# Miniprotein binders against Ferredoxin--NADP reductase, part 17

Target 1, 346 residues: Ferredoxin--NADP reductase, of Oenococcus oeni (q04hb6)
Amino acid sequence: MDNEIFDIAIIGAGPAGLFAQFYAGLRELKTALIEATPRIGGQITALYPEKTILDVAGFLGISGRDLVNELKLQTDLVDSKTFLNSEVTNLKKIASHFEIEINHHASFLAKSVIIASGNGSFSPRKIDVPGSSEAEQSGMLTYLLPGLSEVADKDFAVVGGGNTAVDYAVELIDHDCHVSLIHRRDNFRAMESSVTKLKNSRRTNFLTPMKITGLSPKKEKLEIELQSVPDGAVKRVSVDRLIGGFGFTASSRTINQWEEFPEQFNQGFLTNEAQMTSIAGIFAIGDASIYPGKSDLIATAFGEAPTAINQAVNYFDPDRGGPQHSTSLNKKEVFKHDRIKSRYNS
Below, E stands for the ipSAE of ESMFold2; O stands for the ipSAE of OpenDDE; V2 stands for 0.75 times the mean of E and O plus 0.25 times the DockQ between their complexes.

## First folded at step 9 (miniprotein)

Design d6 (from F2b with I8F G10A L50V A54V K59A T69L V71I; at its last look DockQ between E and O 0.55; V2 from the best seeds 0.00; counts 0 for: pae E 3.9 > 1.5)
Fold by OpenDDE base, look of step 9:
Structure d6 (fold): chain B 346 residues (1-346), chain A 81 residues (1-81)
Amino acid sequence: as target 1 above (346 residues)
Amino acid sequence: SEKVTIRFEADSPEALEKALYEILERALELGGEVYIEWEGNRLTIEVEGVPKEVLERIAELAEKIARELGIKVEIEIKEEK
């Protein structure tokens, strides 16, 4: 790994981490956003992507998914690096820098660290059947919805019986996809209106009560072997992609193994007014941070992110000038995409 | 490995959310791995990776939360062989 030293390593790609990444970009900092899962959005993506969030400033109401998408689009405006599937397995202070170990075999170096891990890492419950690993590696098995701009007329399978699976299926049919919904029972335990919508859709095929017994990635299609729960009859279907719509697993075990482990209270790291933890140069934001009077809100996390970034700069480069207001930034220099340049060059 | 399965049932999503976060926070604090599935008015939480005594404590917490919120709870502790 190139001996690249980042200004800031941000751990966790939830809403707090995403906004921190963006703000760091506005400050022209070399940042690494490090995420354990293949997904951004943290708890929002994991637990309530379709839930309407009402208490984020600037929005009358926004879905969890949409908020994450907007945050992602915002981060895309700045020069930033995101590392997914990168579980921080150790954090160590080395001289004036931090070494962030990834997946027990790789490491990043950073001048400062911002912990934005929320209450833990959230990963989807995986399908564990013959061929599942291969299917996942090929991208034919996923646990998130793909970009919906190019999914029209594609054949999807969604497996699960709860809100996650049903919501995925609804989203897919709304984008003119065909969906085979696989569940081990005839009855879905999801919002009734959503289930009704699926039942009334000609684009939804119910494969119930059935379980997946195997996956076979082919050149262009994923073959799914199914078994009928009542009688054991075998069926095979071919789709463009299978989406696992099960629940999520949360764990904080890896964080608890860090050599540099800041002081905690409950699930949060104790932070001061600078969002700094008990270890100088390590900051925490969002649900990873705890201090007296904190409101556990996404809105609060968005306020904490700039504070942590600015204070991180003060930590590793105290001679660097203070933060400029966004209104004073040369947008042409800061934003890499023409889409925003056109709006702000006027 | 032993696991506890907690199933909350409530008509109020807000109640289920509160129940989720309280159990999640405690389970993670205790070093457990938490599986979450939210199905309409039913929330299923499974906790594993901790000693049986800890699972029992989580179960007790779940009962307490259910009482406080006025929601239904079913709890099962299983030993997975």
Scores: ipSAE 0.110, ipTM 0.598, lowest interface PAE 1.6, mean pLDDT 85
Fold by ESMFold2, look of step 9:
Structure d6 (fold): chain B 346 residues (1-346), chain A 81 residues (1-81)
Amino acid sequence: as target 1 above (346 residues)
Amino acid sequence: SEKVTIRFEADSPEALEKALYEILERALELGGEVYIEWEGNRLTIEVEGVPKEVLERIAELAEKIARELGIKVEIEIKEEK
């Protein structure tokens, strides 16, 4: 990360955080959206992708997956930074700013913070073997697919035995990569058609039943130490990238681990009318926020997001004017989007 | 550490999602760490970071949920050294 100072750091890329990022972009604010998992969508993407949600205003029913896709289209219209696989491990006050520590190492500054992670923190289940931290720091170990342009003939390893790992492997062979698929058992718990496709591809190398016992990043390749599950025999392979294809870990937010940790009630942060927590300059929205009359709905979070953004501006720049209507920005690049342009001129 | 592993299996993704929601809500409320993975038509949930008696209560809840939804469940409580 560069040493840039952001106007607002938004923690959590579920629906509340995504909409907050979009709205902040309409206010022309510089934001960092920080998500611990490899994907946006938060709890919806991890737990309820196919659930039909009936009470999101403006939609006559929408699946969790489709809702996140629509929010992604909105965030694509604004210039902001999103940091995936980035767990906020500490929040500290430095002079008039907040220092946000990511993954126990790199940090950056923001003038204000919005906590938009719901009742649980969702992060990928990570490999914990000798060398795994170094491999992750080097970028050779990740938990999401890379951009897939011009990756042909690169060597990937994917570890895991469920739908995530198998889907990653299929996507990679579809882009002409070579894939070593690592799993502790010979059978995979994934769609049979996908497994069959992998078995029929000359680009797939099955390394099963084996487990990873060590990782050693080299200058150009990652060395993976494997151990055969039945007999303990050691094998080593070298790849360009290793991708962890595991599920997610969820934990309660009741554990106080930040230096600036706002007051909680039950499992949420107490907030006032401005969505501000007990710490000035730190706000909470969505399931992270508790106040009298709160309803735990996505619709409620969508109303809370503009309030929190506008009140954050009032906090760090109180002489700045209030919010503008989005239609007052009709000569901005946002109105040049094909979907918006065709509807406006219809 | 000690953990409970719960594997629900059903043809309906909606039933598995409901089972997940109920287990996750209770486990987080009790301070557990929860691992979640979809494995074909099987949902794996592991809970750890709480006393064994709490893991047993979560296991009992998982059996109740499986009966109520009419879905298959496998449950193991295991000590990992």
Scores: ipSAE 0.156, ipTM 0.694, lowest interface PAE 3.9, mean pLDDT 82
ESMFold2 (binder alone), look of step 9: mean pLDDT 86; pTM 0.843

## First folded at step 11 (miniprotein)

Design e1 (from d2 with R7E N41D; at its last look DockQ between E and O 0.43; V2 from the best seeds 0.00; counts 0 for: pae O 3.2 > 1.5, pTM O .456 < .8)
Fold by OpenDDE base, look of step 11:
Structure e1 (fold): chain B 346 residues (1-346), chain A 81 residues (1-81)
Amino acid sequence: as target 1 above (346 residues)
Amino acid sequence: SEKVTIEFEADSPEALEKALYEILRRALELGGEVYFEFEGDELYIEVEGVPKEVLERIAELAEKIARELGIKVKIRIKEEK
């Protein structure tokens, strides 16, 4: 990796991290957003993408998914780098900067760090069968839905029996995909209306009660070996992609292994009024931060993000002028895309 | 690692969500890994990497949280061998 030193490394692409990335972009900071999972949105994406959030300022109500989308669109306005599938496995202070190790193999260098990891890393529960790693590496096995603009007429398999799997299946059929829904039981533990929708769809094939016993990535198709739960009969099906829908696992273990480990209380990093942790140059925001009187809200995280960014700047470049109000920003210089320039010039 | 599955029922999705977050926080405080999934109006929680005694404590805490939140929670601890 090029010896590129970032101004700020943001750990976690939840709502706090996404907004921090945007705000850092407004400040023209070289920022890396580092996310352990293949998706942005953190807990919102993992836990309640369809839930209506009512307590975010400026919205009468917004779904979790839509909020994440809006935050992403906002980040697209600025020059920023996002690194997905990048679990921060170590954080180390090296001279005047930090080394952020990812996946035990690569590292980023940054002048400051903002921890926006929420209450831990949310990872999808993985399928562990022969060929699963190869299938995942080939992209034929994923745990999140692909971009839906190009999925029409493709054959998908979804494995799982809860809302995650059922919701994935529903979304796929709504985009004219064929879906094989694999579950170990005939009964799904999901929203009844969603299950009914799948049952009524000609695009849904139920492979129940069956378990996956192996995966074989081929040139264009993924072969799935299935075993019938009651009788052990083996079946093979071929699909374009398998989606694992087993829900999510939360863990804080990786963070606990960092060499630079800020003081914690109740799994949150203790922060001061500057959102700085016990380690100078390391900040925390959102659910990753704890301080007296904190309201554990997305709205609060959005307030903490600018504070952390501004204080990070003060830390690594104290001679840099204070933040300009967004109203004073030259939008032509700050925004990367011309289409947005036209909206603000009218 | 003993896997214990805890199933929760709550009176509302919002109540269940709140309970989930609290349970998650508590479980993480205990140093465990928590798997969670919404199954209809039920919360499926599986805790890994914690001693059985800790799992029992998580269940107790979950019940406490449920009471505090005013939700009905049915806890089923399934030991998956």
Scores: ipSAE 0.033, ipTM 0.522, lowest interface PAE 3.2, mean pLDDT 81
Fold by ESMFold2, look of step 11:
Structure e1 (fold): chain B 346 residues (1-346), chain A 81 residues (1-81)
Amino acid sequence: as target 1 above (346 residues)
Amino acid sequence: SEKVTIEFEADSPEALEKALYEILRRALELGGEVYFEFEGDELYIEVEGVPKEVLERIAELAEKIARELGIKVKIRIKEEK
C-alpha cells in the first residue's frame, strides 16, 4: 500500500462509497475504497436488510441486502482497489497530494479524497499496556490481518477470546503461519468449529490463561510479556507480529485526529454544490455530507457521488474534461460482462 | 462512569445482527459509545458515555428487541469507575 498514488481515496464502503467507486471506474480513475470493517455495505445499512426500499431509481422496489449485492456487482466491473479492515487514522496534505494513513501503520497518497462515512467508523478495541504505542507505531502490533499472500511460516500472536480472535487465528493457520493464541481464560467463546480447527492444528500454540502486561519492539521481532492469570508468573515470547482480536467500538461523535479534518455541522461535513468540504480537494457524500436542503436518502447520495467524482477530477486534472455518458464507453472492459452484454444486445 | 451490558443469545446469526443494528442505531443517536463482539451464538454489547437515564432506556429497548425476535437476553447496568 506504501508508495502508491491514487486519483481518489474513498473513505467508507456503504452504498454511497460503492457507487462512487463504480462511477470513478467508468471515468477510468485509479481509486482506493477504504472500509474499517470486514465487509462492504456497512453495518448500519443492514438495519433493515429485508425491507423494500421504494425510492432507489431504476428499481421497482429492492431490499437493502439486494441493493448492496447489486452495488458489489458494479464495483466488480471496475479495476479498483478495496481495503477492508482498514481504518483511516490520519489525513495529511503533502504538496499537491493527500497522505492517507491506515491503521497507524501504512500510508498511501491520493490526489483527492471523498468521505463517505457519515456516522463515525467502527474501530477495533485497542490494548493499552506498557509499550503498546511503540509496538503499534512500528507496525508489529496491529488489529486487523495483514495481506496474507507471503506470510507463510511467520510467527503471529493473536490476543482475544471471541469470534474475532479465533477467526484471525484460523485465517493465519490457513496461510501456513504459526499462531500463539493468547487469552485470559482456558476456554474461548467463539464458533466451536473454528476452535476445534485450532486445537487440531500443530501450528497453534495456546497461551492461556494469560494476559499481556507489556510489549517491547525489537529490530525484527516483538517481545510480548505475559502474566499467568492464576499465579502471576511472568513469561516472555517473541513473534513477528501481534494482532489484537477484540471486538469493535463505535460512537456518534466524530472521533478524528486527522491533520486535515474538515469543518462539521451536526455531525456532518459542510459541503458546497460541488460536494467539496472546507478543505480543497476533500469532498463528502451521503451521510457524511450536510448542506442546506439535503435529503437523507440513498437516492440523494447516488446523485452526490458522480458530482463529487467529477469535481474531484476538475480539482486535480482540469484538462481531463467533464463527464461522459456511460453508453459512449461501450468499448471498455466493463461492457464485456455477460449481464451487460445481454442488456446491450437486447 | 456507568455502562449497560447486553448479551443476546440466538441460534440465528441474522437475529443477532438485527439486534445489534437496532441497539447501535439508538445508542449512537443518543450519543453513546458502543463496544460489541460476537461470541459464538452470543452477541455482547456495552454502551457507555451517556447518563444512567439513557442507559436505562437502552436496556428497555434491548428487552423489547429480545421479545420481538424471540431471543434470550441478559442485561446489567453497573458503575465501572
Scores: ipSAE 0.364, ipTM 0.799, lowest interface PAE 2.2, mean pLDDT 82
ESMFold2 (binder alone), look of step 11: mean pLDDT 85; pTM 0.835

Design e2 (from d2 with Y21W E29Y; at its last fold request DockQ between E and O 0.79; V2 from the best seeds 0.00; counts 0 for: pae E 1.6 > 1.5)
Fold by ESMFold2, look of step 17:
Structure e2 (fold): chain B 346 residues (1-346), chain A 81 residues (1-81)
Amino acid sequence: as target 1 above (346 residues)
Amino acid sequence: SEKVTIRFEADSPEALEKALWEILRRALYLGGEVYFEFEGNELYIEVEGVPKEVLERIAELAEKIARELGIKVKIRIKEEK
């Protein structure tokens, strides 16, 4: 069991959770940001990376990808811990702390909890063939795009026939990867312009109509066994990574099984003016929170995050005092880096 | 073990996104398991893991959403036997 105790556990790494993590860092709090998927950004990064968002204060329009990148830059400035691929499967009270169970297995403690996930956790539909568990455990099979900074000339396979698979393939091609696109049908149910772009690229290899029948991770490569859908002929390919590009499964079933499950109204957790739920020490922000006059906007969630953080401090450590303006903070004491040279003055 | 399948079709990605979140909000509240995937100008949704009466209410919601957004929808309640 982990014996680490956090001041605040933040569940969900969408924009609200990311900003809460940064703001908690300004308060010099020890936070755990917990995200069920392989990357931060939540639904924006997974579903809408190129969508322009017009109503985020301080930006004259910003893509979902760029908004998440800006929030990541903020979180990189503070000393915080992020747990990706980590579904919170139970939340229970242990004395004056909360125990957060991850993936039905590991756990840690926090003095307070902020729920920043709205419509439940999204999980990609997984490939279930011989060898898939080993491939996923090795990191050669994933279900979301990797970080794209050092992927040029790598060989990827992407499996699926909808927008997710085709968009993944396009992003990889745009970053100079080679992509084998695997689908059980010759036609894709995706945007025609994206499919045309893939067909016109020498970096794309269409493996259709075929299905995956087995995966074998090797030392440096993943072997994919394919079967032709019409005649059953077997083919094998070797790639650096396989990305599953099917749709997503969403369920609130795990959150409804938490031992500490706050009162809900109209599909959100009821919160008071402190963003506190019906359970003392548990707060909710963003899509998870409902109260009179609530607007479901990123801008609203950005205001809710500092409120929840400051009220969590009131809850577990009132002697620490209230917030101060960020212009009064000593950057050397708050940020983990001695200097900020790129986006912020040191 | 029954499921409802819902397929919205629209030229506006924003309309499909709005339809998704309205279905997710209601279906998850009622304890449903939801699968979804964007497929070109279509949004495919499956809901299962709840009684048939709940599936029928989700189907009615999908029709209402399509009417409000002015988009096409096809809905089927399928049995898995």
Scores: ipSAE 0.544, ipTM 0.866, lowest interface PAE 1.0, mean pLDDT 85
Fold by OpenDDE base, fold request of step 19:
Structure e2 (fold): chain B 346 residues (1-346), chain A 81 residues (1-81)
Amino acid sequence: as target 1 above (346 residues)
Amino acid sequence: SEKVTIRFEADSPEALEKALWEILRRALYLGGEVYFEFEGNELYIEVEGVPKEVLERIAELAEKIARELGIKVKIRIKEEK
């Protein structure tokens, strides 16, 4: 891998990290956004994708999912690199830059680091059966809902018994999909109204009490092998996509193993007015940051991101000067992708 | 490996969310791995990856949270053989 030195490495693709990536792009910085999971959105995606967020400026209300989507679309306006499935396993200062180790194997070099990891790494609980990895690689197994614009009359399977699975199933049937809902029990532990809606829908097939025992990606369909929990009877079904609807796992264990570990207080990295941590050149934003008087809000994180980016520039290139106002930016030069130019001009 | 399982029950989703955040913050601080799932009026949490003594502290915290929020809690510490 060409030893490309990034201006900034942003760790975590939550709201704070996504906005930081965008803002860094506006400043024409070489930025790497590094995310441990296969998905962006951080805690929003993990905890409350359907929750209406009321405390983000400019919106009367926006769902967590929609906010993440908007942030993603915004990042698409700038030339930036995003590395998913890339857990930062070590952070080390080397001379005048930082080495960011990924998955105990690869590394990135950056002049500065912004920690936007929130309260930890959030990952969906995955299905671990024969063929699960292959199914995930093919995109036939996912843990989030796909874009719902073109899913009408498709056959989905959803596995799980809690809110996530039931909510996914409801959303899919509302978009005229067929859903096979797989759970190891006949009883679902979710909102009763949602469960009732599914039971009353002709588009919902309950595969209960059953467990998945294997997955076989085919050319157009995913074959799911199921086993009846009570009697062990085997059943096979074919769907367009399987969605895992379990809970989430959170861990900060990996962060705690970094060689460069800034001072923490109450799980946040202590930051100054520049959003800089106790280690020069390492910044923190969002839930990864703590300072006196901080409000733990997404809106605050959005404010912290530009501060951290600008101060990072001051750290590695003090002669570059201050930020330009967004109004002075040449949209044609900054926004490389043609498709989005049309939406922002309308 | 040992784990603690915590199940909160509350009529208010906000109460469950608050309970989750308090457990998450403490458990993550202590170096634990936390699994959680919302299940209707219940919140299921598993914490692992920490010594038994730490799991016990998390259990105590869960009880405290339940009392403070006026919600129900069931706690179990399991030894995985």
Scores: ipSAE 0.555, ipTM 0.876, lowest interface PAE 0.6, mean pLDDT 86
ESMFold2, look of step 11: ipSAE 0.530; ipTM 0.865
ESMFold2 (binder alone), look of step 11: mean pLDDT 82; pTM 0.802
OpenDDE base, look of step 11: ipSAE 0.456; ipTM 0.815
ESMFold2, look of step 12: ipSAE 0.521; ipTM 0.862
ESMFold2 (binder alone), look of step 12: mean pLDDT 82; pTM 0.804
OpenDDE base, look of step 12: ipSAE 0.480; ipTM 0.832
ESMFold2, look of step 13: ipSAE 0.535; ipTM 0.863
ESMFold2 (binder alone), look of step 13: mean pLDDT 82; pTM 0.803
OpenDDE base, look of step 13: ipSAE 0.521; ipTM 0.841
ESMFold2, look of step 14: ipSAE 0.540; ipTM 0.869
ESMFold2 (binder alone), look of step 14: mean pLDDT 82; pTM 0.803
OpenDDE base, look of step 14: ipSAE 0.452; ipTM 0.811
ESMFold2 (binder alone), look of step 17: mean pLDDT 81; pTM 0.800
OpenDDE base, look of step 17: ipSAE 0.516; ipTM 0.844
ESMFold2, fold request of step 19: ipSAE 0.443, 0.479, 0.440; ipTM 0.837, 0.848, 0.835
ESMFold2 (binder alone), fold request of step 19: mean pLDDT 83, 82, 83; pTM 0.808, 0.806, 0.806
OpenDDE base, fold request of step 19: ipSAE 0.543, 0.547; ipTM 0.870, 0.872
ESMFold2, look of step 19: ipSAE 0.490; ipTM 0.847
ESMFold2 (binder alone), look of step 19: mean pLDDT 83; pTM 0.807
OpenDDE base, look of step 19: ipSAE 0.546; ipTM 0.853

Design e3 (from d2 with E14K E17L; at its last look DockQ between E and O 0.56; V2 from the best seeds 0.00; counts 0 for: pae O 2.8 > 1.5)
Fold by OpenDDE base, look of step 11:
Structure e3 (fold): chain B 346 residues (1-346), chain A 81 residues (1-81)
Amino acid sequence: as target 1 above (346 residues)
Amino acid sequence: SEKVTIRFEADSPKALLKALYEILRRALELGGEVYFEFEGNELYIEVEGVPKEVLERIAELAEKIARELGIKVKIRIKEEK
């Protein structure tokens, strides 16, 4: 890996990390956004993508998904590098820099670190069968619903027995998809009305009691190998996409293994007024940060991000000077894409 | 492995989220793994990877949370053989 030293490594691609990445870009900082999961948006994406958020300034109301999308679009305005599927397995101070170990085999170097990991890593419970990694890489296996505007008449499979799976199936059939619902039992641990809706739908095929034993991505379809739980009979079905609906897991084990481990309180890193942790050069923002009087709000995280970025700059380059107000920024120099210049020049 | 299963039922998603965070904090602090799933007005939580005594404490915490939030809770401790 090229001995590239980042100015800032941001850990976690939740709303706090995304906004920090953008703001760092406005400061022309070389940043790495490092995310353990295959998706950005953190808890928003994981827990409530369809919920309307009312307490973010500047929005009358915005869905979790839309907020993440807007944050992503904002980051696209600046030079930024995002590394998904990159779990930070170690954080180590090396001389004047930090080494951020990824997945026990790769590392990044950074002058400063901003922890935006939220309340831990919320990861969808993954299916682990032969071909699952390939299917996930191809986008044929996902753990969240795709955009529903173009899914009509597509064949989906949903695997799971809880409300996550059932809700996914319901949403898909409501958008004129065909759904094969795969579960190891005939009984679902889901809202009865939703299950009844699925049972009454001609677009729902119940594949129960069955387990997935393998996945084979084809050119246009995903082949799913299924095994009957009671008799072991093998069945194969082909779908456009498989959606894993097993719910979510949370773990802090990886963070607890860091060599540079800032002081924590209630699973948050203790931070001062500069959003700096107990370790100089390591900052925390959003739900990863805790301090007296903090409000656990996305809006607060958005305020913390610039503070952490500016203080990080002060840490590694005290002579660089203070941040310029965004109104004084030459938009032509900061924004890469011409199309966005027109929206801000009117 | 021993695990505790906690089901919260509430009319408010906010209450369920609060319950989740409190259990998560406790379980993660103790080095446990937490599985959870939102089920409409229900929250399903499984905690594993902690000693039985800790699972029992988490169960007690869940009961306390439920009382404080005025929500329903069902708790099951299973010894997976």
Scores: ipSAE 0.110, ipTM 0.595, lowest interface PAE 2.8, mean pLDDT 84
Fold by ESMFold2, look of step 11:
Structure e3 (fold): chain B 346 residues (1-346), chain A 81 residues (1-81)
Amino acid sequence: as target 1 above (346 residues)
Amino acid sequence: SEKVTIRFEADSPKALLKALYEILRRALELGGEVYFEFEGNELYIEVEGVPKEVLERIAELAEKIARELGIKVKIRIKEEK
């Protein structure tokens, strides 16, 4: 990241940020999409991956997971960089550029910034048992789904009893994993259809009512010590990975300590008609922006993204011109995508 | 110490997310600590680390949010054991 200069740094890889990155690619801009978590999709995929969303234009209903997948297909059409596990810890103006600090130690430069992260920040609640720190350091204990390529037949454990844990387990069995679902009660407070799907799958092993009392990372497996809630009996199981699904916490750790921190109202950045914040060259879209008449919809954010990108160009390169239509994109590059190739050839 | 527990119920994840962020904003602004989890069609929120008078104001906000969104809410203020 050091010494690299981008046209636009986009903070947050939820639906708004993903679409902004795609549109910036249509403008042939060099972008950095920065996401603090290990995966794209933002809060929609973390909280509601299975829920059908009815008010996304162009879809007769689409799940949060599928929406993010479709947006990823768009970003795959353009030349852009995505930085996962990358929290923006400071934003500083240096002459005509912004310096974006990542994880308190790395940095890069951008000519403009688009804030596309949601209204607040939160983190998964951590498991705190003997051995949990070592298990997390080894990578065998995590709190978000891993990349799901080539995970078939891997043996996972998921711990928790709410939507987070059950949705993680469903995703894993859908990718041909074996899942031990650990919970201190026999009942789950999750969508009944998801629980039924897990109960009907030969890939699911319910370890309930049990609690985790210790973790021991070995060379290739994680040993989980369990205690039966009714009688205290101890059981040990070995898995490839353990995923914690205990919900989320937040405290007054905020991003409002950046050196360049735009004016806020009700936890949103005040923006004008250009989606520009109180700081020239810094823009906000989606749930990050607030202005008179704002609707908090994905559809609204999708309209805001092109406005912010085009106005960022006007800010740092006013001679480039106005909005680009998709038909001005290099059609040969666009037609390399399988779905587009199918349309062209039919 | 004391805490408020808030349980919103709705079929709309948009409504639950809006309720979550409004409670988060107020609680964090006042120095509180928040835990939350989605449980079926319910959103469970727990706020602590602020005086009881502030917890009561958060409870009033939660009732206002539920009325404005047309969703159900159940609220309790409890002594932490």
Scores: ipSAE 0.477, ipTM 0.850, lowest interface PAE 1.6, mean pLDDT 83
ESMFold2 (binder alone), look of step 11: mean pLDDT 87; pTM 0.854

